VH-VL binders against Sulfopyruvate decarboxylase subunit alpha (comD). Designs and how they scored, part 9

Target 1, 169 residues: Sulfopyruvate decarboxylase subunit alpha (comD), of Methanocaldococcus jannaschii (p58415)
Amino acid sequence: MRGSLAIYNALKDSNIDFICSVPCANLKNLLKLIEEDKNIINIPATREEEAFGICAGAYLAGKKTAILMQNSGIGNSINAIASLYKTFQIPTLLIISHRGDLKEQIPAQIPMGRWIEKLLDVCEIPTYKPKTPEEAYKLIKYASSYMYKISYPVALLFDALYWEYDLEK
Below, E stands for the ipSAE of ESMFold2; O stands for the ipSAE of OpenDDE; V2 stands for 0.75 times the mean of E and O plus 0.25 times the DockQ between their complexes.

## First folded at step 3 (VH-VL; framework fv_iscalimab)

Design i02a (from i02 with light chain Q98E; at its last look DockQ between E and O 0.78; V2 from the best seeds 0.00; counts 0 for: pae E 3.7 > 2)
Fold by OpenDDE, look of step 3:
Structure i02a (fold): chain C 169 residues (1-169), chain A 118 residues (1-118), chain B 112 residues (1-112)
Amino acid sequence: as target 1 above (169 residues)
Amino acid sequence: QVQLVESGGGVVQPGRSLRLSCAASGFTFSSYGMHWVRQAPGKGLEWVAVIWYDGSNKYHADSVKGRFTISRDNSKITLYLQMNSLRTEDTAVYYCARDWLGYYFDYWGQGTLVTVSS
Amino acid sequence: DIVMTQSPLSLTVTPGEPASISCRSSQSLLHSNGYNYLDWYLQKPGQSPQVLISLGSNRASGVPDRFSGSGSGTDFTLKISRVEAEDVGVYYCMQGLETPYTFGPGTKVDIR
């Protein structure tokens, strides 16, 4: 679980203590790591829009938040991002599994896979795409501070190749 | 690969205006803040201005405030510096630089020379 | 504004010998996030500046391990364990804590 472990370690070292997640196959290993950590509050959401709402509340309560979701979650959360996060300048870290792109086998996933970067751009969310666990670790740590500087979400987009690192170790 | 290419430099008289451009490529331009840094001939580096990734915030050095304006067009993947009321002391090579998540300047252009002389 | 100073302003080094450059800030560059917002840049002759060290001690990608940054608060040091011919240029420290960002005056390093 080299890929997921790197993300987990980065979240821990960044003092992320509140996570809201929507289940995703690629995030399975990461979620397991998070669930085993008693110092991190992990709230499962039924919809990504709900996750944004929950994290906004947590942030206002003094938590450092992250949202774990598939790229489809951005599509489901556009209005929440606009009316809540952009309007009130709320920082949070977005860990996004990029589906519908590389090696995708489900046709219904492909459109969002193609649109996600454009959608993030429309949302004016700075987005970075780490290619290695080492890069992911660094980007997450730095992004966790950057989101406070810009008072807005920062997104890390992880493609199918990244998650293959979990198959190695 | 990341590339920044400045243009628009030249020779101008004091009091005139000039607009510099920085064409970016090889990365998601709209995800990075950008800076202008200048260097007078034979002198050190001087920070000029910064603009947020989405253009929502700008800061300028006092030496250029009110005269220079940093801007960007993310659709054109270009950074600009509008320079008005130019002075001889504005003579310098002007560099655009990418701001890596607010921590440091990880990429620089080759620079464009602006010469202000009567 | 945060004032940056460097010492020495010029340094001539024999190849293979170590070099050390000091940078000081008029106020602490330590952010609440635990990082020192101090960078080191090298401008080689006829070239654009390039980052060597970020956040006080982080060596940039592609930078040889003979370069190292240390320090915290207001006092920082760049060290070159074994100076090489390709290390010739002007070294600048810069604070990125707050605007306006400010550079040190630069340290010119030459080879003997």
Scores: ipSAE 0.895, ipTM 0.949, lowest interface PAE 0.5, mean pLDDT 96
Fold by ESMFold2, look of step 3:
Structure i02a (fold): chain C 169 residues (1-169), chain A 118 residues (1-118), chain B 112 residues (1-112)
Amino acid sequence: as target 1 above (169 residues)
Amino acid sequence: QVQLVESGGGVVQPGRSLRLSCAASGFTFSSYGMHWVRQAPGKGLEWVAVIWYDGSNKYHADSVKGRFTISRDNSKITLYLQMNSLRTEDTAVYYCARDWLGYYFDYWGQGTLVTVSS
Amino acid sequence: DIVMTQSPLSLTVTPGEPASISCRSSQSLLHSNGYNYLDWYLQKPGQSPQVLISLGSNRASGVPDRFSGSGSGTDFTLKISRVEAEDVGVYYCMQGLETPYTFGPGTKVDIR
C-alpha cells in the first residue's frame, strides 16, 4: 500500500478536498483510502470527460480538485481540456495510471499508452513521472500549488512499476 | 542528466543586438518554466526574465524591459534571450536556469559572457 | 519590487566553527499556502550558483546536513554548523514569491 498511501497522504496534505474518479485496477487501493476519508468529497464518473466537467464546477464553488483516471481517458477528454480548462484557466491535478506501455499485456491499450506523453504535451499540460512513493509525495505537494500558479491542469503519470509498491507491507 | 548550455555571448558595441541560446537536455523541457539570470563582473546575481513552460507568459526585470525578450522553442528544446539596444551596464555573465514548479532554480547552465564596450 | 538585504556582506570563519547569515525582505514572503518563498544559493569560486535551501528551510538534494535554513515572513537565517573549506563562496538569498524575482546582495564567506 505504500504507493497508494503516499499519493493519498500527499492529496490530504495539499488540501485536495474534491476528487472525481473513473475506476481502474491500479487505482483500487487509492480509491479505498479516499472513500474512507469523510473530509474528501469523492464523485465517481462514468467517463473522464464528465470528471473534467464536474471538477470545473467544483473549482468554481471553491474546491481544490483532483481527477483520478487511466491514461486512455485523456483521449475522451480533449474537448473539455481545450474548451473549458485552457479557455477559462481552470486548475486541477491529474493522477493518471499509465497503461499500455511498460509490461502491457493488452494490445488495444498500447497505442494510447505510447501516445500519452505526446498528447499531454500537445495539450500543454506539464507532466511529471514519479518513480517512488517519496517522489510521488513531493511532486503531488508541489504540483497542487503549481496548478494554481499556472491556472491549468498538472499531470502525474504512474507506470506499472509504481503500483508494485502497493504490494509492500 | 539534466544539462543547460548557454551560447551566443561575445563582445558587442553599445546599441547593437545579440541573441543568447540555452540548449537543454535530460528532462521534459516543455514541463518547466525557464529563467535568465545575469551577473556583472565582480557583482551579485540579478534576475532578468522568466518564461512559463508553454511560452504563454513572459516577465522581464525593469532594467531590461522593452529591450530584452525571453522566448522558447519547445520543439527545439531551446530557450532564447533577444537583447536589443545593448548598454555597457548589460555586461555580465548570463545564466539560464530551470524553474522547478515555481519554487526555485534547481539547475543552472555554465553561463555565457556578454561584453558591451567600444 | 521586493528588496532583499543580507547581513553580514562578508564573513571570515575558522574551519570547523559555525557561521550564520541573515536575510531580510521588504515584505512578507509567506504565501497563503503556508510556504515562505525564500531560497538560498551558493556560488563557489568559478562556478555557477547552486541551490542549498528552498522554501526557507528545505534542504536540496545532496546538500550536507550542516546547512540549515530557518525564519518566516521577512526574516530568514542560513546556518552552517561547521564550516569546511568547500563552503567558501558567496551565499545569496532570493525571493520567488512575485516578479520581478530578486536576490540579496550576497554574503562572501571565507575561511581563516
Scores: ipSAE 0.382, ipTM 0.798, lowest interface PAE 3.8, mean pLDDT 91
ESMFold2 (binder alone), look of step 3: mean pLDDT 94; pTM 0.957
ESMFold2, look of step 5: ipSAE 0.378; ipTM 0.791
ESMFold2 (binder alone), look of step 5: mean pLDDT 94; pTM 0.956
OpenDDE, look of step 5: ipSAE 0.462; ipTM 0.847

Design i02b (from i02 with heavy chain S30K; at its last look DockQ between E and O 0.69; V2 from the best seeds 0.00; counts 0 for: pae E 6.9 > 2)
Fold by ESMFold2, look of step 3:
Structure i02b (fold): chain C 169 residues (1-169), chain A 118 residues (1-118), chain B 112 residues (1-112)
Amino acid sequence: as target 1 above (169 residues)
Amino acid sequence: QVQLVESGGGVVQPGRSLRLSCAASGFTFKSYGMHWVRQAPGKGLEWVAVIWYDGSNKYHADSVKGRFTISRDNSKITLYLQMNSLRTEDTAVYYCARDWLGYYFDYWGQGTLVTVSS
Amino acid sequence: DIVMTQSPLSLTVTPGEPASISCRSSQSLLHSNGYNYLDWYLQKPGQSPQVLISLGSNRASGVPDRFSGSGSGTDFTLKISRVEAEDVGVYYCMQGLQTPYTFGPGTKVDIR
């Protein structure tokens, strides 16, 4: 099973119908699957902070939302998370590509890659790290319900090893 | 590995108070809801209370509402149950359990016995 | 409150034979997301409970294939295809749909 396909199928089976994303290399295959699905509203954003604002509005309009980003987007979004999501108890599902991990090729990504779990902790966002496509499917499906139970974002963090499931074996 | 260890049980007279603790390890405690479940001697399981991941929301069974208070300290990685105005019917083994994403209890402690006897 | 019942409350099984336990709820446990919020727990003698089946039919990690769950809505069944000595204990169903969460009365399984 491909990593992006498992995530896409879980989002569909969880009735996620509104997605806002900032593209990055690891998300390319997943974004292709989402773009081709006419039953999901897909809004590209230039910055992750903008995506948080858009999805908050979509949630208030009755949509079930997810935000697709890389881990550096949390750093750009701390004020939006605190002032909007924490304050007004807004659920969303964060699909986060973990850049700056052991296979990171871009030096500027390495500091954020080391800090991602601490930043999510500062934001008080429950975080789970699926290791396989099967785990990803199950965790996304459950987390999409859990975010409503806690009325707050829930994050799924996918490291570089996870995205290797997108490569042909 | 996930571990939950309850403590603070004992023998106490009716009307007294007792505080149970559940020390957690092996997982990101602040990301999970936690429960207390009790079992009277020779009887079945009874759910007592739940607290969400950050302590913001708590729910208690009607049988203990107003007398018991669930709480957590995420910095100490510990779950608590404050039990006031204890009655003989509160005699039970008290388990802490981890909530799996709002679905089920995936890990349980070994339990601590509370005996309320005059 | 959602009332949970189980039948039988006690059973004795010859080793290697199947066993079946029924659980009923006073209202549907089927959520609009398509999942039944019904779990099965086993409490072996002298031990804490452990989850066997979640969401009606999903075996928990490390649970042998001889355990299976089925059913939907208000009626659920736990089956053990071949009872082994280590399966002795009390089996509880529990609803996790809404607070207060509630357990069934338990089914004691013994072997002869």
Scores: ipSAE 0.047, ipTM 0.662, lowest interface PAE 6.9, mean pLDDT 88
Fold by OpenDDE, look of step 3:
Formats: structure tokens, C-alpha cells, sequence
Structure i02b (fold): chain C 169 residues (1-169), chain A 118 residues (1-118), chain B 112 residues (1-112)
């Protein structure tokens, strides 16, 4: 679980203490790590828009937040991002699994996979795409502070190749 | 690989205008803030301006405020510095630098020389 | 504006010997996020500046471990455990806490 472990460690070292997540196959290992950590509040959401709402509340309560979701979550949350996060300048870390791109076998996933970067651009969310666990660790640590500087979400997009690192010990 | 290439420098008379460009490559330009930093001959580094990744926020040093304007065209992957009302004290090598997520300047161009002299 | 100072302004070091450069800020560079927004840059002769240390103590990628940054608040130190010929240049500290960003005057390091 080298890939997921790197993300987890980065989140921990960044003092992320509140996470909302929507289940995703690629995030399975990461979620397991997070769930085992009693110092992190992890709230599962049924929809990504809900996650944004919950995290906004948590932020206002003094939490340092992250949202774990599939790229489809951005599509489902555009209005929340605009009307809440952009309007009120709310920081949060977005850990996004990129589906519908590399090695995707589900046709229904492909359009969002192709649109996600454009959608993030429309949302004006700075986006980074780490290729290695080491890069992911570094980017997450810095991004967790950068989101406060810009008072807005920062996204890290993880493609299918990244999650293959979880096949390694 | 990340590359920043400044251009547009030259010799100009005081009061004239000049526009510098910084062509970026090797990274997602629109996800990074950019800076201009200048260095007068034989002197230290002086921060000039910053523009956020989306161009929504700009800040300029007081020494250039009202005269210089930082801008960017993300479609052209280029950073600009419009310099008006140039003064002799503006003579310097001008560097563009990439802002690493608001923390530090991780990549610098080779710089372009601007000489303001009568 | 935050005023940055450095000491010494020049330093001549025998190869293999250690070097230490001090940087001070007129106000604390410690952010509420727990980081000190203090960077160290090296400008080698005829080259562009390059980052050595970020956020007070983080060594940049590719930077030898003989370089280290320490300090917090208003007092920072760059140390070179064993100075090499390739370390010749001018070292600048910079605060990135708030605009305008400000550099120290620089410390010129030469080899004896």
C-alpha cells in the first residue's frame, strides 16, 4: 500500500483531522488507514456535495479538512464549490481519484475522466497530479497549507497508475 | 522539465515603456503563481511582483507600483511585466520565478537585462 | 514591510570547514499554520538564484545534506557543514510570509 500510505502519512503530517469521504475503489486502502486512525474524524458521505457542506462546517469549527472522492464528485459538487467555497473562501484539501482515464473499463466513467481537469479549471481550483508516492507526500503537505493562503480548495488528482503503487509493499 | 525563458529586455530611455515576457514550459502553468524578481547590477535580489495562478490577484512592490503591471496569459503559457515610466533605478536583470504552492520560488529563468539610461 | 538582515555580509571559508549565515526579520515569520516562511537561495556566479532551504528548515530537492536551515520566529541560520568550491556564491534569505516579499542583502561566500 505504498501509494495510499504516502497519502495517509502526508495527511497526518499535515495535521488534517477531519475528512469527508465518498467510497471509491481506488481509495479503499487509504480509507482503511484513515479509519484506523482515531485522531482523524472521518465522515462518510452519500454524495460529494454533502461532503463539501460537512467540511465547510468543520472548517468553521476549527478543523483542518480534506475530502476524499472520485473525480465524478467534482461534477456533483460544482454548485457547492461555487456558492459556498468560492463565495466564502473556504479552504480544503481535495484528494481525488481519477477514474475514466487510464485503463478505464467502464464506459460511463470515461466522459468525467476526460472532463475533470477542465471542470477543476472552471472551478478555478489549482490542481496537481503526483506521479509517485514521494511526490504525493510532498504535494499534499504543501497543498494543505497553500489552501489557507489562497482561501480555496487545492486538488490533487491521482490517476490509475498511481494506485498501482498499492500493489507494492 | 520545467523551463522559464525571459525575453523583452533591452536598452531604453527614461520615461519609456517596455514589456517583458516569460515563456513557461514543462509544467501546468495555470496551477502556479508566478513572480518577477529583479537584480540591479552588482546588487541583491528585489521582489517585484506576483500574480496568482488564475490571475485573480496581483501584488507589486511599492517601488514599481503604478508603473509596472504583472499579468499572464494562461492560454499562451506566458507571464508578462508591463513596465511604464521607466527610471534609471529600474536597470536590472529581471527574473521570472515559479511560485511553489505559495511557499518558495522553486524555478527561475535565466533573466533578461533591462537597461534604462539617457 | 518586513525588513530582512543578514550577517555576515561576506565570508571566506577554507574548503572543508563549516560556514554559518544568520538571517533576521523585523517581525516573526511564523505563520499560524506552524511554518516559518523563510527561504534560503543561492546565486552562484553568473547563474540564476536557486532555492536551498524552504520554510526555515526544509532542504530542497537535490540540495546536499551539508546544507541545513534552522531557526524560528525572527532568527534563522543557514549552515554548511563542509564548504566546497561549488558552494561559492551569494546566499539570500527571503521572507515569503506577506507581500511585499523581501530579501536579505545577501551574504557572499568565497573560498580561501
Amino acid sequence: as target 1 above (169 residues)
Amino acid sequence: QVQLVESGGGVVQPGRSLRLSCAASGFTFKSYGMHWVRQAPGKGLEWVAVIWYDGSNKYHADSVKGRFTISRDNSKITLYLQMNSLRTEDTAVYYCARDWLGYYFDYWGQGTLVTVSS
Amino acid sequence: DIVMTQSPLSLTVTPGEPASISCRSSQSLLHSNGYNYLDWYLQKPGQSPQVLISLGSNRASGVPDRFSGSGSGTDFTLKISRVEAEDVGVYYCMQGLQTPYTFGPGTKVDIR
Scores: ipSAE 0.646, ipTM 0.892, lowest interface PAE 0.9, mean pLDDT 95
ESMFold2 (binder alone), look of step 3: mean pLDDT 94; pTM 0.955

## First folded at step 4 (VH-VL)

Design g01 (framework fv_cafelkibart)
Fold by ESMFold2-Fast, scan of step 4:
Structure g01 (fold): chain C 169 residues (1-169), chain A 120 residues (1-120), chain B 112 residues (1-112)
Amino acid sequence: as target 1 above (169 residues)
Amino acid sequence: EVQLVESGGGLVQPGGSLKLSCAASGFTFSSYGMNWVRQASGKGLEWVARIWSDANSYATYYADSVKDRFTISRDDSKNTLYLQMNNLKTEDTAVYYCARDWLGYYFDYWGQGTLVTVSS
Amino acid sequence: DIVMTQSPLSLPVTPGEPASISCRSSQSLLHSNGYNYLYWFLQKPGQSPQLLIYLGSNRASGVPDRFSGSGSGTAFTLKISRVEAEDVGVYYCMQGLETPYTFGQGTKLEIK
């Protein structure tokens, strides 16, 4: 679970204290680490756009927020990003499990896997794709600082090859 | 292929100084915590010091036996870890290993060690 | 400081037989995140130590499945299901919960 440990430790070391999550299989190990941490508020959401609303409210209450989600949820969140996050300049860290690329078993996930980076670009969300646990830790630390400088979300995409670091050979 | 290569060991008199180096290759050095662990001849392992990454403000930690005498430092541009040893004692005689740590993976790679002998 | 105590300190084994090493800590190594910060290392004669088990029960890369770690809190065990000649060396447990990181005394495994 080295991949999940790298993300978890970077979130902790960035003082992220409020997480809203839309669970998926690749996030299971990371979610367990977060759920067992008494210093992080973890609120499960049924839909991704609800997670954006919840974290916006938490930020306004003084929390340092992150959203854990699958990339397919971005399509349903475009309006929340535009009307809430861009309009009111709300920072948050997006930890996105990138489905629909290499090793994808469900054909319906493939179109969004191909479009996700372009959709994030249209939303003007800076996006980074860590390839290793070392890079994930470093990029999350930088992104957590950067999101406050731009007053807007920053996204980290974690593909199927990244999640293989959780399998330990 | 991760490699850690220590150097700088040698014979020194009590009260003297030595600076050890550990040259790292094959991984993103700047992301890892780095440690010094020593072993006296025929004895067990003793952790000496740790320095964390730039993302953690280069926080340093020391064993009480070496605190105020040893200083751990790193130069990420050169992929090199250092241990400045001052006011050396006979009890500091040991093979000194550098070892990395990362997110629960403590000491998954070690160097070959460098021998420090403190004797009159 | 957390004190680590190993037993036995000397372990002669016949090839193909199982071996077991115990490690006790003076305080719980179970972090609030759910992990036991307990590690096992092997130092073969004339070599640097190598990591066998991390976070209580996880095998390090390249470690044969005949090695297993178990335990929680203050009591841990390293087991070798069938000892081979290449397993000769000194085994150390270590706690990584807090600095100073501390090692057990070491268990010398010998083939006879």
Scores: ipSAE 0.006, ipTM 0.525, lowest interface PAE 12.6, mean pLDDT 87

Design g03 (from g01 with heavy chain N35H R50V S53Y; framework fv_cafelkibart)
Fold by ESMFold2-Fast, scan of step 4:
Structure g03 (fold): chain C 169 residues (1-169), chain A 120 residues (1-120), chain B 112 residues (1-112)
Amino acid sequence: as target 1 above (169 residues)
Amino acid sequence: EVQLVESGGGLVQPGGSLKLSCAASGFTFSSYGMHWVRQASGKGLEWVAVIWYDANSYATYYADSVKDRFTISRDDSKNTLYLQMNNLKTEDTAVYYCARDWLGYYFDYWGQGTLVTVSS
Amino acid sequence: DIVMTQSPLSLPVTPGEPASISCRSSQSLLHSNGYNYLYWFLQKPGQSPQLLIYLGSNRASGVPDRFSGSGSGTAFTLKISRVEAEDVGVYYCMQGLETPYTFGQGTKLEIK
């Protein structure tokens, strides 16, 4: 399986039915699969903090939510995580495309790429890093159950090597 | 089937110039970083330069030994990688390989190489 | 620049026996993302280099299971559990943590 297809199948099999997405080039194949699925509500957001707000509301309305984003969005969302998600015990899946690795070679993204795991740790968000499509499917299935047990977000970080599975068909 | 085919090597005198080409096929060239790596006869591998792709603003990086003398470039419409070599020195004599690089794979496919000889 | 050092530089081996090559880096190749940016290549006589191991321990597509990579930080090992005649060549480690990318000196594996 391709990388995006494994993530999509895991979200579907976990009954995720509401997704907020913040655009990222690595997520384009996954977003296309989600947009073509009539059983999933997909709301684009212009800011990551806005996506956290929208998904919190959807959860309170009975939806099972995920947020698709680039890693830089976590820094912008610390207040929403602390004041909304931690305080009111709201679960969601964070599907994060990890940019700013050293191989990106774009200076503006390097600091966030190196700091993302520390930021998630400070926020007390359990974080998994799937390396293969099979691992992604299994970890998302686990995380989708685990987030309800802890009543808090769980994150899956997908690095540049993972997205290679979308290119080799 | 992924293929990389280098050309443009040859004999040139010190101070001269050569432009190498690497023709790519069998993959979406515009989505990969591309490297030049060289190897002098009987010696080890030496990384020369990389050019990334549009997601990285076509960023370029060079080994100190070739900075300001070599220029790496690409033409995505022709699936071709280039290395413009100016002010060539005898120590630039080597087989030059092009290699593709997806983030995390580092040179998963290499060309057959093209020989550059800098001598009088 | 990160300096890569391999040992041994020459490795004569009898077919069917195991072989082991060490690679050390002048600074840690373990990124905060949890990956070791260490790669192993094989260059067979008269051929271009080919990728064997990426990110420290992951076997590249088509590489036999007798090859394995291990280690973390500054110390890495490539092992061949049962050397075969087609394994002859020069083995290189490489760091991809930062530019300039740098290779070890190479280890020449020869059949006795």
Scores: ipSAE 0.000, ipTM 0.496, lowest interface PAE 14.4, mean pLDDT 84

Design v12 (from i02a with heavy chain Y103F; framework fv_iscalimab)
Fold by ESMFold2-Fast, scan of step 4:
Structure v12 (fold): chain C 169 residues (1-169), chain A 118 residues (1-118), chain B 112 residues (1-112)
Amino acid sequence: as target 1 above (169 residues)
Amino acid sequence: QVQLVESGGGVVQPGRSLRLSCAASGFTFSSYGMHWVRQAPGKGLEWVAVIWYDGSNKYHADSVKGRFTISRDNSKITLYLQMNSLRTEDTAVYYCARDWLGFYFDYWGQGTLVTVSS
Amino acid sequence: DIVMTQSPLSLTVTPGEPASISCRSSQSLLHSNGYNYLDWYLQKPGQSPQVLISLGSNRASGVPDRFSGSGSGTDFTLKISRVEAEDVGVYYCMQGLETPYTFGPGTKVDIR
């Protein structure tokens, strides 16, 4: 679980205190770590667009927020990103499990896997792809500060190879 | 591998214009801010300009403000520096550098020499 | 503008001996996010600058353990525990806290 541990430790060390999550298989270990942390409010959402709304409200209430989701959820969230996040200059950290890449076994995930980086680019969300737990920790620490500098979301994409680190200790 | 390759330098007369380019590769260009830094012959480093990842915000050093304009084309994966009203004191090697999430400059190009002489 | 100063401006070291370079800023580089926005760059002869230390004390990838950065606020130090021939070059501190970003004048390190 080295992959999830690195992300969790970085979120904790960055003082992220409010997380909305839309569960997916690759996020299970990370969600367990977050759920066991009493200093982080974790709100499960049924839809990614709902998570964007909840985190925007939490930010306005003084929370430092992150959203945990699968990349297909960006499609559901384009309007919330444009009309809420871009319009009102709201920071949040996006921890995205990247499905539909070369290792994808579910055909329905493939189109969004191919489009996700372009969709984030169209939304003007700076996007980074950590390849190791060490890189993930550093990128999340930097991104959690950078999102406040730009007053806008920053996205971290975690591909299938990254989640293989969760199969390690 | 991250690479930044500057071009467009050369010899120009005072008062003329020159456009520098920096071609990026090996990373998602549209997610990173970019800087121009110059170094006069035998002198130290001087920061020139920055542009945000999306091109929305730019800042220039006072010595070049109003004369130089930083810009980028994310579709062409290229950073530019438009240099107008050149002065002899603008003679320098011009480096492009990648902005690491607003913290520091993690990669630098090889530089391109601009010589402004009458 | 934030003014950066370095001391010494030139340093000649016997191989294997330590070297220390000081950097001072005209105002605090400590941000409310807890980071000191001070970086060290090395320019080896005939080469482009490269990042050596970021945010006061974080060594860049591939930088040997003999390099260390310390300090906070306005007073920073770069230390090389054992100078080697490959360490010859000009060392610059830089503040990244606010625009305009400013470099120190540089410290030239040579080997005897």
Scores: ipSAE 0.754, ipTM 0.891, lowest interface PAE 1.1, mean pLDDT 91

